# Ledger of designs, part 6: VH-VL binders against p04169

Target 1, 76 residues: p04169
Amino acid sequence: GLPDGVEDLPKAEDDHAHDYVNDAADTDHARFQEGQLCENCQFWVDYVNGWGYCQHPDFTDVLVRGEGWCSVYAPA

## First folded at step 1 (VH-VL)

Design t03 (framework fv_retifanlimab)
Fold by ESMFold2-Fast, scan of step 1:
Structure t03 (fold): chain C 76 residues (1-76), chain A 121 residues (1-121), chain B 111 residues (1-111)
Amino acid sequence: as target 1 above (76 residues)
Amino acid sequence: QVQLVQSGAEVKKPGASVKVSCKASGYTFTSYYMNWVRQAPGQGLEWIGVINPSGGRTWLDQKFKDRVTITVDKSTSTAYMELSSLRSEDTAVYYCARDWGYSYGKPFDYWGQGTLVTVSS
Amino acid sequence: EIVLTQSPATLSLSPGERATLSCRASQSVSRYGYSYMNWFQQKPGQPPKLLIHDASNRATGVPSRFSGSGSGTDFTLTISSLEPEDFAVYFCQQSSNWPLTFGGGTKVEIK
């Protein structure tokens, strides 16, 4: 689930934590594999307009983009 | 027990190519990245590049991009590093090393034993 | 590329003494509370062995006499009391940015 106050969370910027990028196509990280996206990650909770909440402790202060990626990706 | 076993020493002439192998065992080959690093005699370590064995995508240091090809054979859990247009300055021990693929964690937690490549006329 | 400068180049000590090794980066290797600096030990004829990852975390099986510290651009590897097996070359390595880079090494040699 979505946390209380989710409507007040700012959208993440590139490099927020764990080599996060708002567009998975922009990552040059070794662990990235084609098709990995925030929206198919274990920590994803869908919210609005292609943005969601990430339950990973280092992303609780932002919204992440569904088409984004970070190095702590884990398939859902 | 994780092991990385590399091919044996090579002696090559300038202008030739060399292909070094690294056979992995004791873990799921496609779940870890494989790096290649070299060390000239008596000198420091130089990163060459890395491959994601799952998709075969590679990232190389710009110094090597025109001469190095890194590949994998998933059926044999083996990574390969091929270096072309050899020069005497390429004389070095070449290592493969496993990586978690994250910026944090245990980078290069297991290494191959090394392969000496000697380039001489 | 991020340049790593290790000092001293050579450290001559006796068993039982404390060793302090420095590694300085040309730009910060820390981001959002993580420091992407690692330390490796290398003995003649052997591949490097991971000692410390992410500035201060000991790798599996590494003795407690090894410790790492630092953040940003300034990092230290400390060996609290040298054992005979600790006389080796030590390299720092950054995993913050690609290309991955290594320091030039510090040789810890017996006096």
Scores: ipSAE 0.009, ipTM 0.659, lowest interface PAE 11.1, mean pLDDT 88

Design t04 (framework fv_retifanlimab)
Fold by ESMFold2-Fast, scan of step 1:
Structure t04 (fold): chain C 76 residues (1-76), chain A 124 residues (1-124), chain B 111 residues (1-111)
Amino acid sequence: as target 1 above (76 residues)
Amino acid sequence: QVQLVQSGAEVKKPGASVKVSCKASGYTFTSYYMNWVRQAPGQGLEWIGVIHPSGGSTWLDQKFKDRVTITVDKSTSTAYMELSSLRSEDTAVYYCARVPHYDFWSGKYRFDYWGQGTLVTVSS
Amino acid sequence: EIVLTQSPATLSLSPGERATLSCRASQSVSSYGYSYMNWFQQKPGQPPKLLIHDASNRATGVPSRFSGSGSGTDFTLTISSLEPEDFAVYFCQQYSNYPLTFGGGTKVEIK
């Protein structure tokens, strides 16, 4: 679930890790497929207002946007 | 036909625990988050925490983390809030309140349905 | 946590008068064009009733005399012409971040 201290995590910036974008529509990455979003990724834990915690080791220091995307996307 | 029906009033001694229930009906229980909020007599509202019923994950206000447990029983569509080590200042009406899935798109109602409230009195 | 400060604590007004209620947040509760602020009405012995969601959107069944405005840290609830049933306590509530927090309330009471 959600880690202790999640309320202190900053919202991710574009390019935080793995070609992360806050809006999947903005990616031109070759691995992207229509419909892939952080919120339907296996690492997603919902938090608040369309932001969530990402359990992937490279995203544990930020909140990611549900409509975002990154190159290590894995379907839930 | 959405309803949230809470258990009846409780009177407890300092140091005891209380467990308040909130039975949901008229909707898919696991599709909505359940929040707990309290209100001391004549005072404002104080958020306690939330549970995501599908996975059982919870987030609690820091001031309650050591004393509050929120759980669900999916088979009966019931949420529970248990508060331990009761103090006189815990005397309040405790409410459950439903929230649609938290996202940027369709969750326009925040706390769209509330239970009727459960008065917990801590005295002595 | 985000602290919400409501002012005034009490408004003493007569039916037909305009009520203006303020809610100030200790940090911004707005992002990407959205403001994560609700307003509730509460009458004695009843649970709170949602009036305004997302700062300015009136909830279903709420009369048009109620309106919300503001963004960032400063928010206002306005009742354009008070009806007898509007004398109640009003709370603002943010859902930008956990923990969710409520303002202390403004009591709108009859003069």
Scores: ipSAE 0.008, ipTM 0.669, lowest interface PAE 11.2, mean pLDDT 87

Design t05 (framework fv_retifanlimab)
Fold by ESMFold2-Fast, scan of step 1:
Structure t05 (fold): chain C 76 residues (1-76), chain A 124 residues (1-124), chain B 111 residues (1-111)
Amino acid sequence: as target 1 above (76 residues)
Amino acid sequence: QVQLVQSGAEVKKPGASVKVSCKASGYTFTSYYMNWVRQAPGQGLEWIGVINPSGGSTWLDQKFKDRVTITVDKSTSTAYMELSSLRSEDTAVYYCARGKTYRWLGSTYYFDYWGQGTLVTVSS
Amino acid sequence: EIVLTQSPATLSLSPGERATLSCRASQSVDSYGKSYMNWFQQKPGQPPKLLIHDASNRATGVPSRFSGSGSGTDFTLTISSLEPEDFAVYFCQQRSNYPYTFGGGTKVEIK
């Protein structure tokens, strides 16, 4: 589920946590594999306009971009 | 080289469904998103939705969510867009367009290749 | 949804002249140092062709006379010296937010 106050969350910046990038194409991380995106990650909760909530404890203060990626990616 | 080949023109009655195909060749099908865009006669371009062929995840414009299904068949490298409950205002050329790639493929492209278009005419 | 407004609707120019096309977004299409704005060319009976991606990056095989610029909400496509094959309709498109949206197009017509 979406948390209370989701409408007040700022959009994540690159490097917010776990080598997060707003565009998966920009990552140099060794763990990245083709097709991995925030929006097909286990922690993703869709919100609006291609942005969503991430249930991972280190992302509770931001919205993440669906086409983004981070090093704690886990397949849905 | 890279080609997107769409199915032929369709003439449908109001209330029917249409399923347009887009067969990809010349690249790794699952490494690129596939978008669907339409253009009504004499009008501009309207984005319908996108699919990630790797996982099958789709994102649709809310205007189409109740009537559009986008799917893929990885074994034939083919994407499909099915539009149901057709209305006269759905008359348009429907295009598939290759979306964003991943940098690990050595490129960054966005809508770089398009199918030739499929004319769907909805008339009584 | 992000609304894209292109101006002018029509440009009437001669070969050799400079064309400058405007695209304005109802809200910023920038995200953390990137502008998610693309430009396409369309000729009658053909699908759109990608010219510029991410505001200023020319697509493969696109002649150097085409250039894109801008950030935030205000973007331009420039054709430095029109060739006969450049008379076409040009569309801007944003990929910052779903749904992706297109501008209404600018028709570049021969005088």
Scores: ipSAE 0.008, ipTM 0.685, lowest interface PAE 9.9, mean pLDDT 87

Design t06 (framework fv_retifanlimab)
Fold by ESMFold2-Fast, scan of step 1:
Order: sequence, then C-alpha cells, then structure tokens
Structure t06 (fold): chain C 76 residues (1-76), chain A 126 residues (1-126), chain B 111 residues (1-111)
Amino acid sequence: as target 1 above (76 residues)
Amino acid sequence: QVQLVQSGAEVKKPGASVKVSCKASGYSFTSYWMNWVRQAPGQGLEWIGVINPSGGSTWLDQKFKDRVTITVDKSTSTAYMELSSLRSEDTAVYYCARTYYRVSGSGYTVKYFDYWGQGTLVTVSS
Amino acid sequence: EIVLTQSPATLSLSPGERATLSCRASESVSSYGYSFMNWFQQKPGQPPKLLIHDASNRATGVPSRFSGSGSGTDFTLTISSLEPEDFAVYFCQQSKEWPYTFGGGTKVEIK
C-alpha cells in the first residue's frame, strides 16, 4: 500500500533511477517491450491522476507516472 | 563466505531507543537489499522494512515508520536499525536478512531472503 | 496488507510419515504466471532458513523430500518422509508486495 505522507512526495523526473522515463514511449532501452508501463508493473501502487507509488527501494522518495517505465520493470 | 554478523543483546527501559547493527561480508554490499525482521517470544515473524544500500532508499511497514530508521555505512558494509520510544511489546529478537533479487529479461522479479544474521535480543523492561 | 494463515498450528507425527502444511493468503500472491510464496524452517535459537522460494523452487542444499506447490491463494509445503532433523517450525512468507508478511507458523513435533 501507500505510505503515510504520499501526498508530499514529488513527481519523479526522467532519469531518477534505473533509466526511468515518465513516458514509456521515450525509452530506447534494450529491455523495453511494447505495453510495459509502471501501472502494470509488480511494484505499482495506484494513487491519483495517473500517478502512483513505486515499492522499489530506489523510488520510495517520489511518485512515478503510470505511463512511465524503468529498467527494473517486472510484470504484475 | 557470505556472513551477516549482528551486534549483541541489549536491555533497555521503556521510552529509550536502541540501535542494532548488521555487518555484512563475503559479497558486494551495495548489490543486495537488506531487511529487518523481528520475532517476539511466542509470536510470529514481523517484517519491519528494507533498505537499498546503494542509494540508501528505504521502505518501512506503516506500524514502524514513525519509530524506525534504517541506515547503512557503505565504508564498513554495515546496516543499522534504530527503534525509538521503546515499549515492553518491542521485546523481540531482531534479524537482518539479505534479499536476493533480480529482474530477469523475461520480466520476472525473483526476490527472497537468502541469508540471515544470527539475531539480536532486545529486552524492554523497567 | 496480505494476511497469511497457516494450518494446522501443530502437526504431531512420527519419523517416516508424510507432513502436509497449508498456507492461505487473503488475496492472490500470483501474477504473470508466477507465485511469490516462500517457505522457511526455524529451529529453537536459530534464524529462519530458506527452504522453498517462489512456491515450488527448492533452495540450494535443501533435500528433495521437501516440495512446495500451489498458486493464487492456496499453498502447500510437503515433506514426503520425515527425518529427525525435520521436526521444527515452518513459516510461509509472501514476497509479492510490501509489506512482506509471514504466516503464524506450523510446528511439526514428534508424536
């Protein structure tokens, strides 16, 4: 679930960690496959307005975009 | 080989804080997550939280988040768990446990605790 | 959080008998065809030791008499023929999401 203080987390910037992009369409990473998105990733916890929390330790300080992607993506 | 060696037993009064250490050896410290788990006498196992030693990012279970801080010292390959505002119900053996994890090319994240420290008994009593 | 319920709380058996231990999750711990359920053995005064990870994979060095099965919400640990060293407490644990949670344990004891 969502952490306390989730409302105070800043939105992630591109390259926050693990080649993160706010729009999956922007990645040229070799591991990317069409249809992979933060919102269908194993670490995703939905929050509000297309943004969510990521349970991966490298993303606990930000909100990630549901339409984003990163190189540690794992299908839900 | 891989070893996790924890600090010795502690006896604390209610309201005090305790800081338990977990010194890792035999592997690349920043390549694996470190977890803290406790076990009260006669009770089950409770996961407290996790840290990625590379960046220091943490996630804590909601019941512990206001009292627990997890940190690492990369220069000594040591993880720490500090628990404040101790109560008698915090009496437990506290374990550090390493997470093996990897995101495969197949899109499967393997994650499980493979090595555990020996445990540190923390007793909270008047 | 995902709640894990183990049953029975205690199994009283003799060496050579089969032990079957159950773990039920309050919601599915399976996704993308994989099941994120792990099993640990614990003996008095020792930390838990990994036996099975991801429902059915035996950890390195774990004897073949230990096997895991199940998916979704229902999981089983089976010990095909109990050896004296197998009398211990067994815990299931889910690694699907944070917080990680453990079952209450099943104690396998000598009859």
Scores: ipSAE 0.008, ipTM 0.705, lowest interface PAE 9.8, mean pLDDT 89

Design t07 (framework fv_retifanlimab)
Fold by ESMFold2-Fast, scan of step 1:
Structure t07 (fold): chain C 76 residues (1-76), chain A 123 residues (1-123), chain B 111 residues (1-111)
Amino acid sequence: as target 1 above (76 residues)
Amino acid sequence: QVQLVQSGAEVKKPGASVKVSCKASGYTFTSYYMNWVRQAPGQGLEWIGVINPSGGSTWLDQKFKDRVTITVDKSTSTAYMELSSLRSEDTAVYYCARERGSWYPSHYYFDYWGQGTLVTVSS
Amino acid sequence: EIVLTQSPATLSLSPGERATLSCRASQSVSSYGKSYMNWFQQKPGQPPKLLIHDASNRATGVPSRFSGSGSGTDFTLTISSLEPEDFAVYFCQQRSNWPLTFGGGTKVEIK
């Protein structure tokens, strides 16, 4: 689930960790495959307005975009 | 006691499809990823793809994306890899391999393997 | 894809000798303090067996004579004193990028 204080988390910026991008279309990373998005990743917890919480330890301090992507993407 | 038991050897003609099974036991099936890897006779290992049995999501090597389907049957703890439009160069031993389910990438590795299924494609 | 090059292709040694196997990646497989390189042993007619994960961690039940080292693009598997059961093919494998890739293998054979 969502952590206490999720409402105070800032939105992630590109390159926050693991080659993160807010728009999967912006990545040229070799690990990327069409259709991979933060919102269909196993670490995703939906929150509000297309933003969610990422349970991966390197993303606990930000909200990530549902349409985003990063190199530690793991299938849901 | 973890075991991965694969289906028996197959002989197929070019253009046919083959479906290999991998039955898991001794652990919670949905807690671990299942990978598929092949090895042509006397050659090296080639990764095909992976499935998360919990949600059914897959990733495939681009070389196989148009010909491979990986699925699971949770009720029988069985993973399947189906390869279509077979060619002679698809002759190989096909392995399933369990990967630790972890949300930290450095903990991903193949700890148990099936015995392998020989698929021979011959005219 | 990341290409893994193993050298030598064949290593001919006697029991009791030290074996040193190399694996080089076409790009770094290390990030955020971690190296995503694994090593497997394969004997004829058998599936591969995990030896080392994350560059330097021995898998459960693997003898202490096996050790892994390296980071970035250059990795080494060392067998300090070969036992008869160690004559096999060894493969490196990267987990940094998709698709997952394996090296071509190094065959350790009896001299």
Scores: ipSAE 0.007, ipTM 0.701, lowest interface PAE 9.0, mean pLDDT 88

Design t08 (framework fv_retifanlimab)
Fold by ESMFold2-Fast, scan of step 1:
Structure t08 (fold): chain C 76 residues (1-76), chain A 124 residues (1-124), chain B 111 residues (1-111)
Amino acid sequence: as target 1 above (76 residues)
Amino acid sequence: QVQLVQSGAEVKKPGASVKVSCKASGYTFTRYYMNWVRQAPGQGLEWIGVINPSGGSTWLDQKFKDRVTITVDKSTSTAYMELSSLRSEDTAVYYCARGPLYSSSFRGYAFDYWGQGTLVTVSS
Amino acid sequence: EIVLTQSPATLSLSPGERATLSCRASQSVSTYGYSYMNWFQQKPGQPPKLLIHDASNRATGVPSRFSGSGSGTDFTLTISSLEPEDFAVYFCQQRSNWPYTFGGGTKVEIK
């Protein structure tokens, strides 16, 4: 689950890694399919207020938006 | 209809702990975050923290981190806020407040329903 | 943390007058096309009541005389024509960042 120190992680900025966007509606990426969101991705661990932890190695230093998306999306 | 019903007023001595409950009804308890906010007499509002009732994950304001525990009992749709090592400065009305919706947290309603408040008085 | 400054602290008006309340944030609360600013009304002995969410969206059951506007750091709550029940304290709140923070309140009182 959630790592120690999760409360101190900063919120991800757009383009943090893998064409990440905080709002899936903002992506024009070729791999995007309607309905894909960080919160329904296999790497998602819910935290609070729509922010969660991403277990993908390139996102361990940030919180990601549940309404976000990135190019390494994989369905849960 | 949505309701948040809190436990009754408490009078505590300095150093004691208090546990306030907030029983939710009229919606799916695990789909909405639950916030705790306090208000000292005649003062403004101070956010304490939030819990995701689905997983039990919490985020607390730093000034409360060492003394506050927020928990939920999904079987009774009840959230709890326990504040330990009470001081006179903790005298306040404590509120629970719903939201946002888990799946709509980016754009959804938050703080749309509040409990009636629980007065906690800390005095010798 | 984001500091919210409300002005004026007290607004003395008569029924039928227009009220304009300001809330200024120490940093932007607008991102990704959204402004995470709420407005609440509070009367003595009662919990706060949500009036406006996400800067400009009126909450269910809130009369049309209440409106919210603004983006970035500057936000306004307007009551177009004060009714007797509108004399209360109004708080702004940001949800952009944790911890969530509230303004100090504006008291709208009878002149």
Scores: ipSAE 0.008, ipTM 0.705, lowest interface PAE 8.3, mean pLDDT 88

Design z01 (framework fv_reozalimab_arm2)
Fold by ESMFold2-Fast, scan of step 1:
Structure z01 (fold): chain C 76 residues (1-76), chain A 125 residues (1-125), chain B 110 residues (1-110)
Amino acid sequence: as target 1 above (76 residues)
Amino acid sequence: QVQLVQSGAEVKKPGSSVKVSCKASGGTFSSYAISWVRQAPGQGLEWMGGIIPIFGTANYAQKFQGRVTITADKSTSTAYMELSSLRSEDTAVYYCARDRGYSSGWYRYYGMDVWGQGTTVTVSS
Amino acid sequence: QSVLTQPPSASGTPGQRVTISCSGSSSNIGSNTVNWYQQLPGTAPKLLIYSNNQRPSGVPDRFSGSKSGTSASLAISGLQSEDEADYYCAAWDDSLSGYVFGGGIKLTVL
């Protein structure tokens, strides 16, 4: 579930943590595989308008883009 | 801020099993992976495996496959490592540690930022 | 045997800069990020560096990490007596499907 205060979380910027990008197409990371997106990651909790909450400890202070990616991606 | 507290020292006979617990307190538990690492006297660190409580899945180092079982109880924020068929060379300090990444299936671990105090396991006749 | 190779020992004097090396292969350091751990005598290890060059909160900036190809290094500037410890590099190994440590290096501050 969504944490209390989710409505006050700022949107993540590129490089927030773990080579995060708001658009998976922009990553040059060796670990990236086509089709990996924040919105199909195990840590994803859908929120609003293509943004969601990430349960990974390093992203609890931001909203992440559903079309984004980071190096700690784990498939759902 | 998360702390990990492990169960106390154990003295075991060859051929028996040992089960060590690791209780998390403070902060978020379920979304972090928990790894188990051992260190024999005067030796280096050796990764045994890990689990992500939210997934309920565990990964094991090849050397320990078949002998180690790692589990987690999300309701008590406790991870467990059970090692069977003990031998004298299993004498070591066993650590649990919170991993910044994940360990589901074939996925990678990314670094252990919070460590338990260690549990000494001695295997002797 | 350790999968990642580190020198067994190193030494320095207070105020000096020391560098600790770690050598691997394409299946570990060449493909995955490197972590560094500090272990003081009688204590659990402490994470110093993750993701090749990132510091956890509370780790002073005199500790820095770098990675090039299949090798990584930890640099400690302004060496202090409190830095006397064992240091380990570590990374995931794709061929072994496991997390691997270097053999560790004993750093002595003279």
Scores: ipSAE 0.006, ipTM 0.642, lowest interface PAE 12.2, mean pLDDT 85

Design z02 (framework fv_reozalimab_arm2)
Fold by ESMFold2-Fast, scan of step 1:
Structure z02 (fold): chain C 76 residues (1-76), chain A 124 residues (1-124), chain B 110 residues (1-110)
Amino acid sequence: as target 1 above (76 residues)
Amino acid sequence: QVQLVQSGAEVKKPGSSVKVSCKASGGTFSSYAISWVRQAPGQGLEWMGGIIPIFGTANYAQKFQGRVTITADKSTSTAYMELSSLRSEDTAVYYCARGKYYDFWSGYRGMDVWGQGTTVTVSS
Amino acid sequence: QSVLTQPPSASGTPGQRVTISCSGSSSNIGSNYVNWYQQLPGTAPKLLIYRNNQRPSGVPDRFSGSKSGTSASLAISGLQSEDEADYYCAAWDDSLSGYVFGGGIKLTVL
């Protein structure tokens, strides 16, 4: 689940970690495959208004966009 | 910086089980996947499976499914590999190794830190 | 049998360039990254190359990796006696849903 204090987490900015983008359509990363999104990634925990918590240790300090992507994507 | 320290050698009888431990020190335990790889005397490396401690998710090589159980205790930074129904063919050195867990199954970053190995001998 | 195929042995002399091959299929090397491990006698394996051609810190630049199609190669230039070891390629296999190693190659420095 969601961590205690999730309501106080700021929304991620592009390039937060691992070439993160808030919109998967914005990435030109070689690892990207069509259809990969934060919201269908193994680390995703849905929260509110299209934002979620990412359990990846480099994203525990932010909320990530469901329509986002990063280079450490792992399919759910 | 991170090191993996494994439990000591074991001598087991056929049909028994063995449980090997792998304790991580330094760095963060939960940011890595822990794999178990064995090597029979004079033979090559064989991946048995791995676990992502932060999720409790384990995956096993087909050859070992049903006989191997990989677990982790985040509070002690220790991973375990238990192999049941031991046969003489299970005599091997068993290694734990870490890789960045998000690259675990893609093979992107490989296993960068290895334990010293635990010798398990199965004989009657 | 190992899923990835490597020759069982190779040899070279100091200063020589040696290339170690690794052959797979579309489900492993063809679609995933290749890693290489070095194992000195009596020791645990050491990661030598990751993501086909990247070197971890501390690995000399005389070690290099490459991948083409379903095959990969490890090149060792300026061969030294301390390079005598077993070398393994490895990759994830999509069809097996598991990490697979080559059979390993014993490199002898004569």
Scores: ipSAE 0.005, ipTM 0.642, lowest interface PAE 12.8, mean pLDDT 86

